# Ledger of designs, part 1: VH-VL binders against Exosome complex component Csl4 (csl4)

Scores and structures below are computed, not measured.

Target 1, 189 residues: Exosome complex component Csl4 (csl4), of Saccharolobus solfataricus (q980j9)
Amino acid sequence: MRTQGELTLPGEELAVIEEFMTGDGTYEQNGIVRAAVVGKIFYDMLNRKSNVLGFKKIIFQHLKKAKYVIGIVNSIKEDSALVSIVGIEERGLASPISAYLHISQISNKKINNVTDAIKIGDVIKAKLLSYTFPLALTIKMKDLGVIYARCSRCGYLLIKQDENNLKCQRCGNIEQRKIGSYMVKKGGN
Unless a header shows other numbers, all headers, positions and changes below count from the first letter of the chain; antibody chains aren't numbered by Kabat.
F, E and O stand for the ipSAE by ESMFold2-Fast, ESMFold2 and OpenDDE, each averaged over both directions (binder to target, target to binder). V2 = 0.75 x the mean of E and O + 0.25 x the DockQ between their complexes.
[cut] stands for letters that were removed.
The coordinates of atoms that the task and the answers printed are left out; those that the model quotes come from them. Centres of patches stay.

## First folded at step 1 (VH-VL)

Design bn1 (framework fv_benmelstobart)
Fold by ESMFold2-Fast, scan of step 1:
Structure bn1 (fold): chain C 189 residues (1-189), chain A 120 residues (1-120), chain B 107 residues (1-107)
Amino acid sequence: as target 1 above (189 residues)
Amino acid sequence: QITLKESGPTLVKPTQTLTLTCTVSGFSLSTSGVHWIRQPPGKALEWLGVIYWNDDKDYNAAFMSRLTITKDNSKNQVVLTMNNMDPVDTATYYCAHSYYDSSGYLFDYWGQGTLVTVSS
Amino acid sequence: DIQMTQSPSSLSASVGDRVTITCKASQDISNYVAWYQQKPGKAPKLLIYDASNLETGVPDRFSGSGYGTDFTFTISSLQPEDIATYFCQQYDNLPLTFGQGTKLEIK
């Protein structure tokens, strides 16, 4: 249990499900209640629920209507990536929303590791598979996947080389990704 | 290119029902929401309610008991109905666009507004 | 309901002056604040959203800042065409609420 009224970020642990069940702006994963959005923690002692104040009903309506979301890969653990949704279609979110991308939702072909297709720090275009927390994403469709990435070797921008490869214009490093509607145009600008 | 225009009676008697129509162009009501906002002369803006792309609605609790918002996607029209009008309801009524992107509650395009006077 | 208290109610300034308007929310609303300009007989025009983001096509002399409960709107160098009433609006929670407005006049 964290401090009442404390600020939390998406993905952070708030409680064990045994003590507090999920409420607004939270989700359960492996017996742990986690924040789904940034905001202030509110433990509802009467109903034994963990909430995060700052979750807006309207954001859920936007998500349900959305054709795609924009996310940043925050961490990769086992067979899933934790993703912060930072945009719905062409507009940025004021507060990121937590989501996950399971290895089975990355490619139509079998892959062995999440890092074969995406890396921490990548910006991805994805679609929602579920509208309950935790939000589940997919990038299996043609235009979904990595849309912006930086070189793991030198930190400079990667440019799309072909359907599966990005190339750093600074150091020449080539990296494989599940590439979507990639945003950085050829020409090294 | 996105435009909204309010139409309806400009004079309403006390206790009567107001019906205003908002005609939109440049976007689809099946993918975007429309809000109703009013402004009494010389006073602040008051949010009345919204109809979403999926026909869900939210209303300001202060007006909820007498306010209804409906739409017809094929006619590009949103209709506001408010019962039991009172002189204090005299205001310019606006409909406004809110594309359901990141915020949903930003009014980027407004109708010109229609002044509704409630008097005997 | 979240109350938005705007100050001052009116102000007079000279062309070229720096103009500042403030808005206070009755509770924490993060950065969910927009600012509008309304000229007589016209609908409001969105200038700023998410407290500090400038809407496309709006001159960069307009700016906003703040987080939580205290928000500020600034015109760095007042122009004659800036004469209008300015409103803040929160969109943290329903119902949406507006400040009472600040009428800006040239002296």
Scores: ipSAE 0.000, ipTM 0.470, lowest interface PAE 13.1, mean pLDDT 85

Design bn2 (from bn1 with heavy chain H97R S98I Y99E D101Y S102G Y105S L106W; framework fv_benmelstobart)
Fold by ESMFold2-Fast, scan of step 1:
Structure bn2 (fold): chain C 189 residues (1-189), chain A 120 residues (1-120), chain B 107 residues (1-107)
Amino acid sequence: as target 1 above (189 residues)
Amino acid sequence: QITLKESGPTLVKPTQTLTLTCTVSGFSLSTSGVHWIRQPPGKALEWLGVIYWNDDKDYNAAFMSRLTITKDNSKNQVVLTMNNMDPVDTATYYCARIEYYGSGSWFDYWGQGTLVTVSS
Amino acid sequence: DIQMTQSPSSLSASVGDRVTITCKASQDISNYVAWYQQKPGKAPKLLIYDASNLETGVPDRFSGSGYGTDFTFTISSLQPEDIATYFCQQYDNLPLTFGQGTKLEIK
C-alpha cells in the first residue's frame, strides 16, 4: 500500500489484489493493482478498493462517441503495447489515459511480434474496443495505425514511402509499420 | 475574465419555441464545453444538455425530443432551442462552462440566468 | 438516472454554529460530487469539487467529505453571509443531477 493521497502516474503499482481490489482509475495485472491514469491515490478501506481520483466515469460516455483516439506507445511487452491516450479526435487531453493494444488488434495479417508493426514513441490513431479499465485499442482498420514516427537509428523524421514502409529523410533507414493516415507527406506543404 | 451571459425573450406563449443565446468571453468555444441548466422558481436545478468543443452534444432524455443546442465559435455564442413550450417550463435558464472535454462537469463559471415565463 | 437526496431540506442555525448538510447518491459515484451555494436571485457558486477540494477564493470554513454514496458538507462556524440554499451535484454519469437543495437561515 502506498501513501493515501499520493500522486501516481499510469502503470505504477498501488497494491496487491489480495489486499485491495481494483476501483476507479485502476486495473489489475498479474495480481498487482496499477494506476490507469495520473491522479491522487485513494484507498477505500470499507470496500477494499484502490482508486485514482484523476479520472471521472462520465468520460466513458464521451469516449463512446469518439470516432478515434490519438495515443503514444509507451512500452511493448510480449503480446501487447501500453499506450497513453493523449487525445480524443482533435482535442488534446490534459491528462493521459492508459490503454493497451493487443497483438491480435494490430493487423488483419498475422504478425509475430508487436515491434513488427509499432515501436515505442510512435504516435498512433486508434479506436477503443472497450470502455472499462483496462481500455483496449484496435488499429486493424485502414486509416488506423502509426500516424507519426521517428527513425529508430537517428531520431529524425520518418516519411511514408509506401503502404507498409517509412523512410528516414536524414539517414535513409527504412522501417516497417502498420501505417494509418500518416501525418507527414513527402513534397507536400 | 471569464463571463457568460444569457439573452432572449422573457415571455413565451404555450406551444411556441424558445430560443436563448449564451454569449461567452474570456475563453474559446473551440476548447471548452457549455452546458444549459434551468431552475423553476423555488425548485432544484435541472440539467438540460451540453455542447462540447468538437460540436458533439448530450441531452437529458427528458428534453431530447424538443431540445437542440448549437454554437458558432466565431461569434462566441451557444444557442438553446426548445420547442413546444408549456407553463411548467417556466424557469430561470443558465448557461455554464466546463474547462475542457471530460474535465469537471462541475461548473466553475455561470451566466447570471434569464427568467423565462410561459403563459398565455 | 442517479438520484441525489439532501438532508435536511431546511435548517435554522445561529452565527458561529457548526452546520452539516448530507447528500446521498442512489448508486456509487466515487468522489464525483460538487457543492454549490445559491443566494436569492443569483446563479449558483461553486464551493467544493471532487467531494473535498475547496474552490479557489472560497473561505476555509467550508469543507466537504465522503466517498461512494454518502457525502457531507460542513460550515465550521456559520457567518451571516452564508445564508443561502446549498446544492450537491453528481458528475459520475449523465444526466447530471442535483440534490433538492438545503435552505439555510439564521435564527
Scores: ipSAE 0.006, ipTM 0.506, lowest interface PAE 11.3, mean pLDDT 85

Design bn3 (from bn1 with heavy chain S98T Y99L D101E S102W L106Y; framework fv_benmelstobart; at its last look DockQ between E and O 0.31; V2 from the best seeds 0.00; counts 0 for: pae E 9.3 > 2)
Fold by OpenDDE, look of step 2:
Structure bn3 (fold): chain C 189 residues (1-189), chain A 120 residues (1-120), chain B 107 residues (1-107)
Amino acid sequence: as target 1 above (189 residues)
Amino acid sequence: QITLKESGPTLVKPTQTLTLTCTVSGFSLSTSGVHWIRQPPGKALEWLGVIYWNDDKDYNAAFMSRLTITKDNSKNQVVLTMNNMDPVDTATYYCAHTLYEWSGYYFDYWGQGTLVTVSS
Amino acid sequence: DIQMTQSPSSLSASVGDRVTITCKASQDISNYVAWYQQKPGKAPKLLIYDASNLETGVPDRFSGSGYGTDFTFTISSLQPEDIATYFCQQYDNLPLTFGQGTKLEIK
């Protein structure tokens, strides 16, 4: 059994059918309850059901009005990334909302690997593509993308060098990113 | 420490307008939402409406025509105005805090409440 | 509007007893339920949020469970100071709505 509140992706195992029945955002396959959507795991101990929670309806109403969201890249797969939305525009969220970013929604230019554009731990400015589960993001617009990143070598804050590259002021490492409105200014914090 | 305190008249005549003020401390109105909830004597709680950090508002449809909520961030005050009061509106009125609108509309801090009696 | 039907309306139990209160929603509201304790002349106090999360500072004898339409609030061992009226609340959708309350007394 997985951890209560843990983020999950579609297809991941949540429980066996003998322990928990299928709930919202889940499906059964070969005796295994699996996530059907991106979200947080919620085991209903009373009814013995596994659920995957997306977002609250009230929050959804606010998300619809949002011009952009701020997210943290949590994990990267071959053709997508799992992102935790931690802010709506200039306001932080008390609880992160899970979403995914497909490789096709990273750039108008051809990208071979998701890791060429974003890395785990990066903070990105993104927009919602749709308001259906699983929650999908896009960073294709010029002002969208990585807005905060740290050096993969030394951990120091990266500074924007040019349109596609960030430079470490400490070790000199240069890394490629799909850069949005990068928040760190040259000579700044 | 977060605190909320309701103030205003405790007696209102029928058809008159009720104006209550919620004074908050320990948080900024620019970062948190404030809800208004009332409770008739011996009855259940009833949600009236909310004013968000960005000055957006949502009202219970049952009171939409009579209810207005405003705020002044600089004064740390939220104001509830309800028109055409009736004896049925007699209740304890509370303002309540929501830390973040995104976390859910449950209330971790409440004012002490103020009993408003509508009577001729 | 979403109706929250709370049961029972009143309950009397002895110190040390296990107390259970139920709340049924008129529609599926996931886990968007909070539980409050209200003592006479006081404002409600948040005990549980998101159906099963204990609010900070609340004794662990209080708990909540449920998902969808059926929710349960439990006091594992009733204490004298637990005399109060308890309310459930949904925040799945506006307007926010509350149960009618359960008045808990000690025998």
Scores: ipSAE 0.099, ipTM 0.708, lowest interface PAE 2.6, mean pLDDT 90
Fold by ESMFold2-Fast, scan of step 1:
Structure bn3 (fold): chain C 189 residues (1-189), chain A 120 residues (1-120), chain B 107 residues (1-107)
Amino acid sequence: as target 1 above (189 residues)
Amino acid sequence: QITLKESGPTLVKPTQTLTLTCTVSGFSLSTSGVHWIRQPPGKALEWLGVIYWNDDKDYNAAFMSRLTITKDNSKNQVVLTMNNMDPVDTATYYCAHTLYEWSGYYFDYWGQGTLVTVSS
Amino acid sequence: DIQMTQSPSSLSASVGDRVTITCKASQDISNYVAWYQQKPGKAPKLLIYDASNLETGVPDRFSGSGYGTDFTFTISSLQPEDIATYFCQQYDNLPLTFGQGTKLEIK
């Protein structure tokens, strides 16, 4: 347990899950409760929850009104991806907001691995599923999903080939994704 | 440079409707919101409401039942309408800009304000 | 609604004095507070945002500090042009709320 009221940065360890469950502004990773946002640590001793307070509550009102958010996939574990929300609709955020995308919220079709649909570094268009931390995302709707990705072999941009496949225009590599309203039109180099 | 300017009647009779217009320059209403704040003489500032770039609105619950904010992006104008004016509504009315709606609602630019007196 | 309570309501100070105004929120608002200066007949002017960030063009004798519920605004060396009413404002949640103001006068 860290000091009550101490400031924390996203990703910092706050507690082990056996001592304190996740609360506002926190998430669980491999049995460790981590901060999801910048803020003040608050351990709720009555409910045994770890919280990070001090994020702008006003931002949630905008997230609730938003038709979609833009995120970058930062890391992938077995059943979920950690995503940094970097934009609300057409506008960029100066400070990213942490969110997660559970495997059950990726596709209408059952998938075995998160990496079958998204990869680290992908830019995704998503909707918020919940408004408590950690923020939960969904990309199950037709226009949601990967909107920009780079080739895993050569690093150049991928272009939409069909509903489920992206193709590198430089090396010809074909990769499957859960594709949304993909931003790069055919012929982009 | 960002500028905002309020205009409208300076005298309103009790029970009448107030209509104020805020004309903006130096930013687009299609990408930024505008807030309305008022200040009764010698008293604190009161936040009334906001209209966002996407035409969504939030109102202070204390005024919600009689307050409407609209805009016309092509005219660079935001309009505040408040029904059933009472002498207690006498105040200087301001429109104001925030840097970004999701970065925090503090006001970097204000209009000059317009004093609205409600009396018979 | 989040209540913002300022103290004192008014104060008198001499040129060159250090002036401190406080603002207390009724609940934790992190660092989401701004401070404004208002001169007679004029619109408020932003001085400080995010509790301690100085707005561009504002003299460095103005400063802010605080986190959670207790915030302070300081003028390190009072100048004649600083005579005004000062307001704090929270923006952690809607509705936005302001302190009642502190009227600063020269002795």
Scores: ipSAE 0.007, ipTM 0.533, lowest interface PAE 9.2, mean pLDDT 85
Fold by ESMFold2, look of step 2:
Structure bn3 (fold): chain C 189 residues (1-189), chain A 120 residues (1-120), chain B 107 residues (1-107)
Amino acid sequence: as target 1 above (189 residues)
Amino acid sequence: QITLKESGPTLVKPTQTLTLTCTVSGFSLSTSGVHWIRQPPGKALEWLGVIYWNDDKDYNAAFMSRLTITKDNSKNQVVLTMNNMDPVDTATYYCAHTLYEWSGYYFDYWGQGTLVTVSS
Amino acid sequence: DIQMTQSPSSLSASVGDRVTITCKASQDISNYVAWYQQKPGKAPKLLIYDASNLETGVPDRFSGSGYGTDFTFTISSLQPEDIATYFCQQYDNLPLTFGQGTKLEIK
């Protein structure tokens, strides 16, 4: 059983059919109840149903028209990151939308690990590659990438030093990121 | 401060084409959309359509054959064109804006509206 | 198209009364309902969004509730300045559609 209220992607396992049956936004495959849409998991304990509370159609039209989105890196896996979309251009969302960022979409330069370019908690500016589930992102373009980050050692705000490096003013730590239009820069910004 | 203002003729003859201009301020048409909504006297509001930041459009199917929405981002203008006007099209016409478009289209900002009368 | 059926069409109440207006959607629209106040000759004013959230600057005597198909708008203690037409709007799907309105008069 996953965590109540956790974000889930289409195809992810939610329960076995004997434990919870299908509900809103779910389907059954080979005795496993899976998410049919992206959304928040809701286990109905009264009726023993697995539900996913998904997005409405109008919200998808807004995403389809967006030039960029703002997301927070939620977790990092071997070849990808899960990102919570928290804004569309200059406006915030009341409810985050989950998307993923594949390592091949991070940079035109070779990188070996996702963590060489982004870290959990980073705020990124990204572009949607798809509008069908699962939602896919890219940060390859020059202005896309990390726009706000905190030091992995001490938690202080990192300041952009050059095209690839951020520096912590508190402890002096230098960290690399795939940097986009970074919000805080050294001298003159 | 966000404002919208409708302008254009207040009287048109049947079969003529209506052209209304919405002039906006306080936000950019390159980042936000504008909707057109009308209200016949004493009746419910009717949503006509929207033009998005990237020039895509959605129209109410009931008006789609007669309706065109265009814009000029540099002039802060959105233009409604409705062909073949009929006396039943007499209404107050509004342009409107939703501040948080991704959460839904409920309208925080409205123009004052302009009454368009269609009669011979 | 999603039809919004509003009732009553007209309502007369005294200052201090509790006023209740309902909208029913022709299909499940979750909580994607807004409520507006419209005074004669004026553009609509947003009062409530997402069925129950009060817009900034709107007095707390206004409230909304509902989920799915049945929605309720309430004025807890009617004031003289509340004379207006009130209507709901759904934004679950295009085309956006509006209730026919409830004309509120004060006795």
Scores: ipSAE 0.007, ipTM 0.518, lowest interface PAE 9.3, mean pLDDT 85
ESMFold2 (binder alone), look of step 2: mean pLDDT 93; pTM 0.943

Design bn4 (framework fv_benmelstobart)
Fold by ESMFold2-Fast, scan of step 1:
Structure bn4 (fold): chain C 189 residues (1-189), chain A 121 residues (1-121), chain B 107 residues (1-107)
Amino acid sequence: as target 1 above (189 residues)
Amino acid sequence: QITLKESGPTLVKPTQTLTLTCTVSGFSLSTSGVHWIRQPPGKALEWLGVIYWNDDKDYNAAFMSRLTITKDNSKNQVVLTMNNMDPVDTATYYCARDYSFGYEYYGMDVWGQGTLVTVSS
Amino acid sequence: DIQMTQSPSSLSASVGDRVTITCKASQDISNYVAWYQQKPGKAPKLLIYDASNLETGVPDRFSGSGYGTDFTFTISSLQPEDIATYFCQQYDNLPLTFGQGTKLEIK
């Protein structure tokens, strides 16, 4: 049990399931209750639930109806990426929601490493596979994938060069991605 | 100033369809959601449904089979259509703006004046 | 559906009194409660959201508190213009639901 009212980040451990069940803004993974969103921890002693203030259940109903979500890749480990959902379609969320993208949900073609298709800091357009925590994403469909990325070499904007490649407009570096409906177009000249 | 105003027939016969229009001013329908709520005389408020800025919709399951909410952003209008009216549907009908950021909800901050709809033969 | 039960159904108080109304949810709704004031013949007016946040333009004599299933609405010093019916509303889950209302009258 952590401190009542303490701030938590998505993915952090709050309790073991035997002491507190999942409540608002939390999810269970291998007997551990984890935060799904950023917010303040609230342990409901009467109902034995772990909650995170900052997640309204009503937002979750909208996630189920959404055609797509917008996320930021926060970390990559083993065969999955942790993604913060920051928007539903064209509207931003007040509090980011944690989700994951497994390597099997990136492409119908064989991918050896998650970093072959996406990188930390990339903005992705994705679709939910599950509506229970932890939220699972897919970018396998056409127009899903990386929609905005920065150059790993110089930090400047990448612009779509072709179906699988982005090019830095400052240093000329070319990087491969699973590209969706990419937001940045080449300037006319 | 932000305002909403309901308009439509005040008297409806049983089995007829009710159509109410909510005309908004001082904000864009592309930015905020609009809810429909009703209140039978002397009773509690009952939520009917909402249309969001992106034209997404949610309905109270109790009314879903006979209720439709649409909008026209260029006319600043939201329209409620409810089929097969019954005397028990007699109520004051309100439209209200949600106080929200995207799908986050923080209450209904501005309401129309309401329009009393009486269902009788 | 989440049921919201208000207590009392009606009350009478004198100008300057502290007035307290309670609202109980049938299940845990965190802090996702709004409070509305409805004067006779008029539309409801939002006073409080997220259980304790005062809406802009609302006098500071109005306050709210609570979390989970039990919520409280307070008027610290009743004024004549506060005669109205007060409703709580949950927004943890759809459909949005309201309490039965508490009718406040002055003695």
Scores: ipSAE 0.000, ipTM 0.504, lowest interface PAE 12.4, mean pLDDT 85

Design bn5 (from bn1 with heavy chain Y99P D101W S102D S103Y G104T Y105G L106A Y109I; framework fv_benmelstobart)
Fold by ESMFold2-Fast, scan of step 1:
Structure bn5 (fold): chain C 189 residues (1-189), chain A 120 residues (1-120), chain B 107 residues (1-107)
Amino acid sequence: as target 1 above (189 residues)
Amino acid sequence: QITLKESGPTLVKPTQTLTLTCTVSGFSLSTSGVHWIRQPPGKALEWLGVIYWNDDKDYNAAFMSRLTITKDNSKNQVVLTMNNMDPVDTATYYCAHSPYWDYTGAFDIWGQGTLVTVSS
Amino acid sequence: DIQMTQSPSSLSASVGDRVTITCKASQDISNYVAWYQQKPGKAPKLLIYDASNLETGVPDRFSGSGYGTDFTFTISSLQPEDIATYFCQQYDNLPLTFGQGTKLEIK
């Protein structure tokens, strides 16, 4: 159990499910209750639930209607990535929402590793696959995938080279990605 | 800075269609949504619906069969159309703004309101 | 639909009094509650959002509290200009719904 009223970030561990069940703004993953959004932790001692104050439930109605969401890849584990949803279509969210992207939802072609397609720090365009915590994403469809990325070697901006490859214009490093509607073109903004 | 202003006031006969225009200033309709709320004399506020920045809409189910909200971003105008008006629809009608990053929620800025009277 | 029930429907108090009104939701709405002040002939004015956050420019004698289904709005020291009807509103789910209002009068 963490400190009552402490600030938490999406994905952070709050409790084990046997001690405190999921409440507002939280989700369960492998027996651990995690924060779904940024906010202050509220442990409901009477009902034994873990909550994060600041989560707007009504946002799910907008997520269900969205054609796509914009997320930032925060971490990559075996067979999945944790993603912070920071926008719904063209609108930015005040508080990021935690989601995950399973390796099976990356490409129609089977891939061996999540890092073959996305990397930590990448900005992705995705669709929601489920509407209960944890939120599940897919980038399998046309135009979904990485839309902005930085070079893993030098930190400079990557530019689309071809359907599957991005190239750093500074150091020449070539990186493979599942590329969507990429925002930066060669010689452009 | 942010302002909203409803057209009107209006007299409507039973069974006729109501049309109200909300003119906004200080923000863009391409980046923010606008809600419509009404208040019958001496009664509680009733939320009617919203039009979002992307032209999506949500309506209160109680009014959905006769209610339409549209907008014209270039004119800074949102239009409410409600069919088959009845005397019970007599109310002050408001358009209202909700903070841009939060599609719906608390209404921080309201129009002045316009009185719609439905009478024969 | 989420029903918001306010109490009392009306109350009379003296200048300087502590005034409290309550709002009950028909289901758990977390902290997604706003409170509005409405003077005769005017549009409502937002005072409190997210149950306890004071809107910019609103005097600090106004406050809110609550979570789940029970919410309270307080004026710590009533002023003559506070004569108005006060409404709570939930924004946990659509349709957005308001309480029936509490009419505050000065003795």
Scores: ipSAE 0.006, ipTM 0.499, lowest interface PAE 12.7, mean pLDDT 84

Design bn6 (framework fv_benmelstobart)
Fold by ESMFold2-Fast, scan of step 1:
Structure bn6 (fold): chain C 189 residues (1-189), chain A 123 residues (1-123), chain B 107 residues (1-107)
Amino acid sequence: as target 1 above (189 residues)
Amino acid sequence: QITLKESGPTLVKPTQTLTLTCTVSGFSLSTSGVHWIRQPPGKALEWLGVIYWNDDKDYNAAFMSRLTITKDNSKNQVVLTMNNMDPVDTATYYCARTYVTYGSGTYEYFDYWGQGTLVTVSS
Amino acid sequence: DIQMTQSPSSLSASVGDRVTITCKASQDISNYVAWYQQKPGKAPKLLIYDASNLETGVPDRFSGSGYGTDFTFTISSLQPEDIATYFCQQYDNLPLTFGQGTKLEIK
């Protein structure tokens, strides 16, 4: 149990599921209840639930009806990426929502590693597979995948070179990605 | 090598419940979906349902009132249960893998199939 | 449900011939079509996915094309081992549905 009324960030541990079940703004992962959004922790002692106060339920209505979401890849584990959803279609979110992208949901062609298709810091266009926490994403459709990325070597803008490759205009570095409806065009001056 | 193999009874009486098991090898049920498809003799393929890596399930509406799909990752097995069998349910039953594991309706094609098992429903 | 209609239901061709089979969806399914080969007594084998992508290990004489409602599957130069029934399948929406099949025979 953490301190009542304490601020939490998405992904932080709040309780073990045996002590406090999931409530508003929280989700369960491997027996641990985690914050889904930023906010103040509220432990409901009567109902034995962990909540994050200030969570706006209207966001779930938008998620359920969304054709796609915009996310940023925050970390990559053995078989999945942790993604912060920062937008629902063209609507930007004030507080990011945690989601994950499993390696099986990246490409309709087999890949060996998550990093073969996406990298930390990439902006992705994705579709929700669930509307309950933890949110699961897919980028397998033709228009889904990386829509904006920066060069791993020099940090400059990458532009689409072909179906699977992005090229840095500053250093010439070529990087492979699962590319969606990529946002950056050559000759945008 | 990726393999799937169906097993179960080859003869079922009308009104009985059919239980078929699909045993997989060379891949994990925690990273793939497994579908059940059937084919009556001389007819087209008919999709029955799927179970995904996270235990989510989808069923063909025509069968969902009598169809259940479950799995046990530790045994590498997917089980189809279909209640109230009728002679028109006579078919070869296949399990098949999809690399795409969950209900987008978009990438659910089958890269590996089991050999199939013929189930005859007769008195 | 999305209906998949194949044409022709059967055809005969000679070794070396170009063979074309068509598949029509009852509604727009983008490029979400797969093609399978099935030999008598055997399970289907995936040949083409996403309308035009060749599955690994499949000979390049097999090809697919199309978008929307009209799809074609082509064998550029028929070989004896290609004698089989061919099926299209849509995966745009559930339930997943298959064409009725095209039986290919050698003259």
Scores: ipSAE 0.000, ipTM 0.453, lowest interface PAE 16.3, mean pLDDT 84

